# VH-VL binders against o60147: the designs that were tried, part 8

Target 1, 175 residues: o60147
Amino acid sequence: MLEKNKYLYIFRHIQTNQVLLSQGNVLKKTALFQLPYPLQKPVAPNGMRPAKLRKDHWVPLLKVEFPNESMFQSVFMQLLNYRKYRSVQPLTSDLLKLPIPVRRRKIMRQEVPNTIADLADILNKEKFPENSVRLQLSDKSDSEYADWPPSVQIDSEEIKLSRGFREKTTVDEAR

## First folded at step 7 (VH-VL; framework fv_lerdelimumab)

Design k6
Fold by ESMFold2-Fast, scan of step 7:
Structure k6 (fold): chain C 175 residues (1-175), chain A 118 residues (1-118), chain B 109 residues (1-109)
Amino acid sequence: as target 1 above (175 residues)
Amino acid sequence: EVQLVESGGGVVQPGRSLRLSCAASGFTFSYYGMHWVRQAPGKGLEWVAVISYDGSNKYYADSVKGRFTISRDNSKNTLYLQMDSLRAEDTAVYYCAKDLWEYYFDYWGQGTLVTVSS
Amino acid sequence: SSELTQDPAVSVALGQTVRITCQGDSLRDYSASWYQQKPGQAPVLVIYGENNRPSGIPDRFSGSSSGNTASLTITGAQAEDEADYYCNSRDSSGNDLYVFGGGTKLTVL
């Protein structure tokens, strides 16, 4: 039987460094639900909707290949739980000293190193088989944010625009 | 430990006003949105209102729009609901709830009962 | 203006598996969350973002969704799981930003 959903696609925002997790190589608007509060001001008069998804503003950060869907689901759910745990923790005293806009920007900037560290922590905890999880990064230096277990194989080839998990921008989302 | 404590409920006559408070502790109140959710006796949950982390954005259910006003005081870690022109159908336990990623309600207070009767 | 529909009651025998369902158009666009409420108590978040458990929620609770339907599954139901269960979804169809299901009363036999 076909094994589906064994890839985790991780995107980062080109300006804010915010991270979105995706089960597919195309971001959907529903991925914005992963972004932590605080809210952006709504652009529509009806509701507290986030700004439109600008697909051209989200680029690949890394792609994770799991040997099967069960391992993918376990790691994906744990990453979401780590993000929730971080959002519930009290702000540190150094962050509380900053103006709110500066504080938010600093928190958002930390999402890339935090996501990579969380992924490594989960993979260290789960004890997967040696070389069973393949990481392909857009910038291999990002792998230095964490110590990786023996289960992880880092691909020597970086993700480039020609390698195929580029987002297609729609007219509605490009405005 | 995250705690939300509602107060200000009571018995009130139709057409009058009542103000509810919710005291928050155990998290950085000024960072998160806050909600009011109500439950009529023996009935289900009904979302009432939400306020953004800084108080700049407020949204209301159609059933209360124009009558209720949500507000917050971040210096006091307190959320408020000003309820004007109360009706019998506003009778409910009112819960204060913490926003999680503007989509979920991760912590709830114990609720405060508002009874609108003659 | 969207509505989330739940069956009003369901029963399960101790140790058996029960599935509570929630249906509505908002679930096509937004992830469901599930809340457990025992008599005289405040609701407690048990599942969010389809299948995430908050700290302290037993692993017998799980969630899933497909199309316009979300489900809460309790595997190996315990006596203390007897409660009302409410689904919730974000809604963008009208002025109400959040919609709750009508609730399902779970009786553990």
Scores: ipSAE 0.006, ipTM 0.493, lowest interface PAE 12.8, mean pLDDT 80

Design k8
Fold by ESMFold2-Fast, scan of step 7:
Structure k8 (fold): chain C 175 residues (1-175), chain A 118 residues (1-118), chain B 109 residues (1-109)
Amino acid sequence: as target 1 above (175 residues)
Amino acid sequence: EVQLVESGGGVVQPGRSLRLSCAASGFTFSYYGMHWVRQAPGKGLEWVAVISYDGSNKYYADSVKGRFTISRDNSKNTLYLQMDSLRAEDTAVYYCAKVEWEYYFDYWGQGTLVTVSS
Amino acid sequence: SSELTQDPAVSVALGQTVRITCQGDSLRSYSASWYQQKPGQAPVLVIYGENNRPSGIPDRFSGSSSGNTASLTITGAQAEDEADYYCNSRDSSGNDYYVFGGGTKLTVL
């Protein structure tokens, strides 16, 4: 993650609500290592096939534009740390009462609100200049999962994807 | 009552391997992520590794990454630490520890001493 | 990786108040927890989530935080409080999960 850029793209799975982070608009195969439940691996009688990125399964959740790479790297690493901590947290007793498949779905559905809340928490504790961070969402109502600091400017325009952009983001490529 | 009991420590030569075990009782083991923390003689505490409740996620301190492997058997309420390519600086008391909500260590085992010496 | 800094030693007279401090950038983002360790024993949690006490911990123990600094206060120190005290927080730098302070040896005079 030494490659310079100013943009963070966050993607969600259309069925499970799982979240993947990307340093650009191209979602790479290695991003799947962020997932504890590799739902993109098809099940075969003799085990699981290799994971694959499917363009029909992942859509942009939000895009964050930072004024410089230093701020981008700081927030990106902190967001990965929040996800790391959440991945090893205890389960509540209500979740343990559910069958494993139902429990997994319930946990995964919370990744979108959790990621948005984590992002806002990181931005609230950082003392970035007013209106220096631009946030663009696919669904503006998702911004309601958090309180945003003065450093954040929420774009009135929602993310619109062209066919070409979507094709580039789901190419099955390694970094 | 919550109990964590470590075993498997001993004297071992540099470059060799050792496996530690931690037997848990008094709580729902499969509910919690579990940690290993070590303490060199006369020194402070150092976090070593964590494993999620179901074993699907594992993280390691940079000092042990690639050499140590954390694992668990929820059917036996047991946590493991496989230590390969041991070095003199790995000499420490190794504690098995449980973390609660809000990220604090609420219970610790009594520790097991690992001495790496020729 | 991030660091938590503690003074190596502090002394307090029986019945007096002592404050042990812990400083590091991770404390701006994450609450500290505090552990008491007596010779030959495992650490024992005395304060978590800034100022909460586990069941069985005397009310003379309290915690506070301000900016990048967390403090453990013992009001009316007793002889049995003589021990090493460690602060702990989550690592803000990414690669490690937790970071511990270097420890403070408390002597009760």
Scores: ipSAE 0.012, ipTM 0.576, lowest interface PAE 8.8, mean pLDDT 81

Design k9
Fold by ESMFold2-Fast, scan of step 7:
Structure k9 (fold): chain C 175 residues (1-175), chain A 119 residues (1-119), chain B 109 residues (1-109)
Amino acid sequence: as target 1 above (175 residues)
Amino acid sequence: EVQLVESGGGVVQPGRSLRLSCAASGFTFSYYGMHWVRQAPGKGLEWVAVISYDGSNKYYADSVKGRFTISRDNSKNTLYLQMDSLRAEDTAVYYCAKDLWGDYYFDYWGQGTLVTVSS
Amino acid sequence: SSELTQDPAVSVALGQTVRITCQGDSLRSYYASWYQQKPGQAPVLVIYGENNRPSGIPDRFSGSSSGNTASLTITGAQAEDEADYYCNSRDSSGNDLYVFGGGTKLTVL
């Protein structure tokens, strides 16, 4: 296989704004182990697995193309590390005053801006060549959550939510 | 192979300062969070501090908060612990420990360096 | 702040099975990890994420958890298993992010 594993696919939940990271253009059930953080065991007692993956509830947030697999692995690992460290941060007094369901909803809503900011921070620290990392968003306004380094090229075309991360089909192109 | 080597321990009087170092090799240091864990003579393990892979996030145990500062230099693969206002209760072997993917587990430990705070 | 309780000592005959137990409220939310420490040596991770073994750890070591309790089981104890064993878990109370049990000294008879 040539040039495999150089794409990072990031999904967003349509209601909660929670984020899932994926190495493929289709979510696998194992991605659910990224959710919920940090107060839940990965697997329930007696080997019970997490809730069923409902693919129709997850839409593309952004797609990142790296120049090679090594750079992809570095960024992907660092992004997962950022998510874990955010999970151990103490809650502010304002958040602690809120009922648990309201508090969790507010925290979850911040995952999109946080993930985008984390990605940009990682790319700013890495020494990638100019215009070597290609970024395509479903909503280009989400790019405003961060300042991007010279290594990043933002695609002018947005991801069509109806197509997910898949290539344009013959049907999509014909009409 | 993964190796962590602590240094900088010694005998110091109460109220003084000491800086510990941990030299890392055998893994990509800049990818992982790092911890300090201590053990008083004849006692159990006590978590002290953690620093994120890039140094931007730091957390401390209540017993050392405001007195200890964790830092790292990724260009030198080195972790540091600046220990100020030392107390007799800080006497312990200090271990450098590697994070397994951000938290929960300490997959590799250094040999430890002894810090003795006494008059 | 949360606390993890371990019995201070336990004994097992050579070749027999021993179970070391860790108890605390944090274990309802987080899996325990287990560390083996021999005199004068650094701790060694033997079990993480309930029942995962790092490379190089013998299969006689296993972990389990239920409610507020986590257990480390050594099946067919060997002389070299004589050591102190510490459980560890995440802590969401106060400022301490991690809590260790008090340790259990295992003597292999």
Scores: ipSAE 0.000, ipTM 0.479, lowest interface PAE 12.8, mean pLDDT 80

Design s1
Fold by ESMFold2-Fast, scan of step 7:
Formats: structure tokens, sequence, C-alpha cells
Structure s1 (fold): chain C 175 residues (1-175), chain A 118 residues (1-118), chain B 109 residues (1-109)
């Protein structure tokens, strides 16, 4: 039997640098609920995030291949929770001095390095077998945001196509 | 001196609603995440909910998700907990707690008792 | 499932050393914080980030961690240390972001 869900796909917003995590190589609109700040205005009533996903605004950041679905689920859940913990950190006085839009841009710009650092921290704590986790990045220099454990093998080849992961694993065959 | 003062507790029947408030002073309220933690009579502490410094992010314990709503008004230095569809197992002293760096609760309110009884 | 387990009660003689333990899988990844609670009062933070004391907490309180276990040690217990003690940690494995131990009632003498 196929272990379909052993890949973690991470996307980056081309303008804001915000990050979305996905179990499939195609983003679903429900992923927008991961975002602390909405990408478009006006915001939906009652403080709900807009339901529209602009797929052309998101590019691959990295892809992680795990040996099995159990390891994938563990790391994926922990990474989602790391993002929740970061979203409820106290604000520094320096950051609070900034106007709200400038402050939000500064916070959002850190999301790529923060996500990479969080992923590495989780993998360092898990003590997986040597070379058991494969990491492929769109920009290999992004791997320098963290120190990686022996369990991680970084692919020499970068993800070349910026429109998204081209394999269609979550949708039916298109016309 | 940091102070957190809670109010709004009382006796309420199952299925009804109650709103708790926590008035904060002695620190810059709008810098910090705020939490609700509860304690059933004679029992231990249970984390209930957290709200980010600006109110944009809210997270709940599974036991209250979908029934409780955390909110804040930074202009009034006040934290709120709206409790809907109350159950007997929600009976507890509810504490307002201030979050700090490294994920601990450095200051707590005196608590307010909520009794859900038929 | 992430839980923090504490013994429900422990006793110590005045002036002696006592160790209160907290055990759970989350402690392999995160440091515990410890809270003292006296009857009818709110909890008070006594240790955070493994072994840091807030201002005003006596130096007889210390913390340590190893593997899945965190410990609160009171060296030279005083009568005013009689209280319930709770450990707390992050839990990244599930939906609840924070988890408390069940509490340990410390009796002095």
Amino acid sequence: as target 1 above (175 residues)
Amino acid sequence: EVQLVESGGGVVQPGRSLRLSCAASGFTFSYYAMHWVRQAPGKGLEWVAVISYDGSNKYYADSVKGRFTISRDNSKNTLYLQMDSLRAEDTAVYYCAKGEWEYYFDYWGQGTLVTVSS
Amino acid sequence: SSELTQDPAVSVALGQTVRITCQGDSLRSYYASWYQQKPGQAPVLVIYGENNRPSGIPDRFSGSSSGNTASLTITGAQAEDEADYYCNSRDSSGNDLYVFGGGTKLTVL
C-alpha cells in the first residue's frame, strides 16, 4: 500500500513573505486560516479571514520527504503548533513603536527564516535516523537559517519552477 | 505593581451563558498575550484559552473549543471570556494570567468562581 | 497524548530538602515552569525556563530537568512553603498548547 502523505510542502507569499504549510502539492483555501493577518481587504465580517486563495501569489519554499506518514504527521503537527506559539509571543517595545502596517510587514518578513528554524528545531529534537529526511529548497541559501541534524539530507537540486509544485496529487486530471 | 482583577463569575444553569472580565494594571497590557486558566473545586489547573497582544490570534483547549470566545479591549486594558453552552464540568475558579517570553505565566488574577448547577 | 504526571502528596521536615517531580513526553522538548498555590489564593510563579527564579522568590527554590522529567527542589524547607505545586509545559503534539501537572500537595513537618 502507498504511503501518499509523507511529503510536507511549504509555500511562500511573493509579496509579504508569509508562509503556508500543506500536506499536498496544491494549496487549498482552508490553508489561509494559518495566516495571522489577512492578505486582502476588506476583511470578512466578524473578523473571519477572506475565503479567496490567489494561487499565483504563492511559490514553493521547500519540500520535505519523510520515511513514513507517522513521522510526517508528527512534524507537521508540531510545526503548526510552533507557528501558534510564535503568534502569541509578547511584543517588544521596539516593534510596538512602529506604525501597525510597518510592524506587520516586519513580523511577516521573518516568517520564512522562522519556519525554517522551527523545522530544524523539531528535527533536531526528534532524533530521526541518519539521512532519513530529504529536504529540497527553491533557494538553497535558505537552508542557512538553521543548523540541520544528521537526519537531514539537503538535495543539491533546487525546486526550479516558481508557479508551484507541478505534480497534481490532490486534484483530478484537468481538461 | 502588576494587578489582574477578575469579575463576572456566579451561579448559572447548564446551557446558559456567562461573560468574565479581567481588568489589568501595572504593565503595558497591549504588549502581552493573555490567558484564561481554570481550576475545578479541589482539582488542578487547566489551561483554557490564549489571545495574542493585538487580538488577531486566539487558541482554545479542546474542552472549550466552539463554546468559549476569548477577546480583549486594549483601550480599556481588559480581557474577556464569553462562555456559551455551559456544562457542569465548566464549574471552576477562572484565572486571568499574563503570558511572558518562554511560555510561562508570570502574574495571575485572584480568580472568579463560576458554578454551573441545575 | 501528552500529560504531565505529579505525585499527589509529599511531606518534608522543617529545614530539610524536598524534590517534587513532574513527568511527561512534552518535557523531552520543553522546560517546565512551576507554580505555588496556597489555599484560597491564586498561583504564584516560582520557577520558569528550567531553573530561573522571578524577583522575590527565595534562592532555596531551584529547578532541573532530565529526559522526560522536571523537578522542583526546595532546599531547607520553611513552614510558609506548605502549598500545592503545579508544573506546566508547552505541548506541541496536540491541540492544547499548554498542559499542567495534576499538582503535588507539600506538607511541612
Scores: ipSAE 0.657, ipTM 0.868, lowest interface PAE 1.1, mean pLDDT 86

Design s10
Fold by ESMFold2-Fast, scan of step 7:
Structure s10 (fold): chain C 175 residues (1-175), chain A 118 residues (1-118), chain B 109 residues (1-109)
Amino acid sequence: as target 1 above (175 residues)
Amino acid sequence: EVQLVESGGGVVQPGRSLRLSCAASGFTFSYYGMHWVRQAPGKGLEWVAVISYDGSNEYYADSVKGRFTISRDNSKNTLYLQMDSLRAEDTAVYYCAKGEWEYYFDYWGQGTLVTVSS
Amino acid sequence: SSELTQDPAVSVALGQTVRITCQGDSLRSYYASWYQQKPGQAPVLVIYGENNRPSGIPDRFSGSSSGNTASLTITGAQAEDEADYYCNSRDSSGNDLYVFGGGTKLTVL
């Protein structure tokens, strides 16, 4: 009797619009390692992991239910690869003309549209059965950032969060 | 085109201080994060510190935290590393490196040698 | 804390292909950048962001990434390619924000 993981949660930062991916409805502190622009300095320099995860600053953007764990793992890994790819690509000439603070704000603002577009691109490349992938969005207008394949059904049900999600956590645990 | 020129290296006794400078030209200095990277004789590269484009944020490697201070003067296109409480293991060539601190090091200076010995 | 592992030495014959590898958990989240260093000289960026080449770097240099591994490939090695090669990656497992591999000494035979 083993747990089967087939849900992907994507969270967005309420101030910066930066995006975090999660395997399940709990944001772990290790998810901060996905951020190219750290929100704050390291909290505990005496050998503790850097940075604070303030769970009350992150809200669910979308939830994806896959037909099985294999499909979930494939899509999740591809999303991480797309994110990593985007973080190091040369910027457009238009972005390079902007001062660093303006440039970073524009890049962070684009994480929501880019993540949604990347998800749709992956799902369009995979040949999943019709209506086999269930997509729930906190804001339905965000579905307009991409063209979805027949395998995706968009659902209006509220995204449910785990116990303790909104608890403020300001320091990393020591080992 | 792009140039980074380090200065301030030399021989110094353990427990003393030394300040390194890096003069930048050929790019808009105030737009980019700047790094210090060091290399002990016959050893590999070790990241030391980074400072944000505007000087408001600094981060340090554990090996130098509390002893070294990175700073910059955007009006002079100059990066600094203030090294306090120097130890024998700080002996290295110190390189000034340009880059966005989220990415990679695209240009490097020629380095300045710091030797900590009696 | 996270580390990047490289073999200390590798050899290649003139005109042949060599692959230098870099392994570490940070590479699951970040691409490696690669630096060439000749004796008495500063490091030179040769590859960044998986497989991007700075202006002036020959097209025989390429990069690839898979899982926790990054590779630098030199196709048709030349004598001037003899150098130490270092991989570098962002790291978020501790207070150090960047980690370098130990370096690989490439000898061109």
Scores: ipSAE 0.006, ipTM 0.549, lowest interface PAE 9.4, mean pLDDT 80

Design s11
Fold by ESMFold2-Fast, scan of step 7:
Structure s11 (fold): chain C 175 residues (1-175), chain A 118 residues (1-118), chain B 109 residues (1-109)
Amino acid sequence: as target 1 above (175 residues)
Amino acid sequence: EVQLVESGGGVVQPGRSLRLSCAASGFTFSYYGMHWVRQAPGKGLEWVAVIAYDGSNKYYADSVKGRFTISRDNSKNTLYLQMDSLRAEDTAVYYCAKGEWEYYFDYWGQGTLVTVSS
Amino acid sequence: SSELTQDPAVSVALGQTVRITCQGDSLRSYYASWYQQKPGQAPVLVIYGENNRPSGIPDRFSGSSSGNTASLTITGAQAEDEADYYCNSRDSSGNDLYVFGGGTKLTVL
């Protein structure tokens, strides 16, 4: 198993392009609390509905390897904040002209380019050592959604998933 | 138990400045966005401003944009509202509120009164 | 100005059902949240999203939404329910990110 405290995994939904962040190579059910759209019936205390996680609907988008846990935690927290505050931004007039289901679909599809741009912005603000952060993309062309700092090394390699995890939080078992 | 306690309100003359504070406890302050909401005497609620957990993103109501500045100090679990160029219509009770991702305010402070007069 | 419209006042007899309504274009896209405010007190969240109650809110409070309208229903109104009720919604039409209704004063007879 990979050291989960130094790795950030990002997954995307195969149909909607909604994005989920994970601290390990197994997508946990609690990651569903990250979904901002479409609006769900909120549940106490975090305001997001827990739903069943369908492993076959999520694929790895990218993996980030950090030199240490401190750097990982800083970037992960900032990325969560970017996602949270995108949800309070005004919608453009172009989006408001669309029917609600079409508008939601379009917003969800923007999560991939938005998440990649947010990650790059965070890494550009940090002053990490040259080539200290390793970025693996399932599709290398997705790197073109952003300008990357010298601290980032982009590699082409298949992102390997593990179905077993210590806490039995594997996707299929929670059905 | 979540608590938000506002302070810094008072009487101030038009054109002057005032800074409000909100002391937070009972939750991980540095993880959540925070809001200011005001209420003029005998009137309804009006949203004023929001700030991201780390202070990076800020948004303001049109009525206060350019005059008010929201900020926070996560080391002190404290939210601030710097109010410049105050006008009579800024007279209100100012509430500190914790926001949730589903577009609602789950906890509110008791409020602090700001009176802008002569 | 608020983009959400509420009637300024409504009355209900003790033990009867009352519905407070909120109307606005933002409600087509976002759920309303509802706040109870008693004189001299801070607002208290009573309903959020479609029909969720925070811990401590009695089950006589419920919410619903359809089209551009959201409603707060109190089934079997009690004396302590006498208060001002505000709806709130996310707004995407301009720079103001949140808009409150004008408030409805509920009198329990």
Scores: ipSAE 0.006, ipTM 0.487, lowest interface PAE 12.1, mean pLDDT 79

Design s12
Fold by ESMFold2-Fast, scan of step 7:
Structure s12 (fold): chain C 175 residues (1-175), chain A 118 residues (1-118), chain B 109 residues (1-109)
Amino acid sequence: as target 1 above (175 residues)
Amino acid sequence: EVQLVESGGGVVQPGRSLRLSCAASGFTFSYYGMHWVRQAPGKGLEWVAVISYDGDNKYYADSVKGRFTISRDNSKNTLYLQMDSLRAEDTAVYYCAKGEWEYYFDYWGQGTLVTVSS
Amino acid sequence: SSELTQDPAVSVALGQTVRITCQGDSLRSYYASWYQQKPGQAPVLVIYGENNRPSGIPDRFSGSSSGNTASLTITGAQAEDEADYYCNSRDSSGNDLYVFGGGTKLTVL
């Protein structure tokens, strides 16, 4: 269909704050290839890496609606590329002031603000039409991690889904 | 003040190897990505390779991939470029450059000349 | 591979304004950075992002971007601005992560 694949779904991990990008409203196992294993020392609560995708450990961060599939694909690929390039760029001055173990944990936690900042940066560079990109966040305060271009409209309604982007809640829960 | 000092350049025959070094000072070396950029005599700049702050991630230009190896020793504040199977077209001044957060090169060394000739 | 095109040479009279341009498909997605290189010296970053100056770079240097084109403007050119100027941007079209323009030699008359 003409309008398929114009949504980007972004998830955050409830324990590590790692971010995963998805073309669908449900994470697939292949999304784990976005994680920087095995070339980086794992940063996890018990020093162990995730063994499998546990869907109940990932919650919505934001949903992005693009004007068409071409713009969606361009932004999605660039976000993955920013993650790749970010791995070879220097640490910010804030990170340089931290002890190594704290610094490593904070790098993982920064995936949320970094992903939001990268998204805004890409949208500023792509020069989309005014109000053509719609953002819906689980927590509207996360929009403050970036300065948004005129092409972006932030939805006043937050995501009210318990897990993922599924719209299968009862009317009592949705309210 | 930030300083980058390259060394190890010289004249070498085709097919041989050469190792370049870059001594860094004036910043916390282990926190920044580092690049090699080269410039053939009378020609423009060409990006060669980058290494992440921790040494775990490395990327190369297609022209050198499989022949050059970038590495670093954070305990010595030193960046290296191991150049194998050298060709005449590798003749250039090789610059060490510090990477920055927004994907640009904020500081450069003075360069070291590598001449590959028979 | 993605390419950045610059004119090989440009001239400007002392005190006048000159614009050096850089054109390429990567500039539709990424802002250019600009480097000044004087004979026998290493390149020096003069503009990054779209229009940001490192500390120590005179305010007569500015940058702009439109479509597939980036420009470096020097307002009130000085004798010591005579140099080669290179644009640079990120590239995602192949394995090369960065691409440089061919350089523009600026002569201050």
Scores: ipSAE 0.006, ipTM 0.515, lowest interface PAE 11.6, mean pLDDT 80

Design s13
Fold by ESMFold2-Fast, scan of step 7:
Structure s13 (fold): chain C 175 residues (1-175), chain A 118 residues (1-118), chain B 109 residues (1-109)
Amino acid sequence: as target 1 above (175 residues)
Amino acid sequence: EVQLVESGGGVVQPGRSLRLSCAASGFTFSYYGMHWVRQAPGKGLEWVALISYDGSNKYYADSVKGRFTISRDNSKNTLYLQMDSLRAEDTAVYYCAKGEWEYYFDYWGQGTLVTVSS
Amino acid sequence: SSELTQDPAVSVALGQTVRITCQGDSLRSYYASWYQQKPGQAPVLVIYGENNRPSGIPDRFSGSSSGNTASLTITGAQAEDEADYYCNSRDSSGNDLYVFGGGTKLTVL
């Protein structure tokens, strides 16, 4: 009878605009498997490792509150499926003509608008009660990437980037 | 359980045409890009073609470009390869393969043999 | 266009360790994926993304990469591991989007 998870936490990479979905307010390393280029080698001069999770590189984009766990699970799984099929689509001829670094930057920058559009598409196809799904964004202008159904209520208060998704009692998790 | 079943292979004369089919099941076919990969008798694997989830984007290896056409019918969960102007060097087992992300092939069919000879 | 080079054959004694290598310029940018093919059968994905195994692939299979080289290692080789092994890489240098190695025939003695 008690619901376990009602919140979807969406993070954005501060440099690339890549998006990660999370069931909790802190990212797990397994979230990296969502990235469309998990097989790309790191640039040697940067000393980067693609499989390493860097908490300081990810900031809040959007928090979604669902009325129950069943609705959360349905939407979350559909979003992961949308992201997966986008990642396996062949590139357009326009994109293939660009140098690899420029092309990948362009693709990664579209993950924010794509994720928001996908979320809206899923919510428009589900028949949720009016004002039953609450969105809280770090930047309210990002809501303009989609048309939202009557089931969605956008919080007037934005997520404070300095606080992130942290609760008062979990300040230490932010570092 | 993911299954890919190829059909349509056979013996065909040079310059003729042949159409291959791949019936998919066990996953949401319309979500994934699909590939054709071939293997000449006793030789290695060669990528042939890729089609996007909705059929709007298509890519071909240089060896088949202009002669082969990849297509799909998402309502039937079926992938196709139309092979025109066949040459002896097109003789191969043709595999249907599912893309996992952009960079690898997670599931393969058992293949269908195409023999181009007199 | 890119090429991936593999030795055509390698042998290993039952229970011993063998390493199969793949070399090419595309491997500087992309991790290799590895496929096992037994006679008369379709290829089976055994390693992707440097060192990830699909569900059902034994833990004796592992991958590694350095520079333009990728390696598949089988520790404690079993008789059923006897097969052809192909490496594959994504390639963005031309119209061919994927390139396969020539394959390595593994014989388990």
Scores: ipSAE 0.006, ipTM 0.482, lowest interface PAE 12.3, mean pLDDT 80

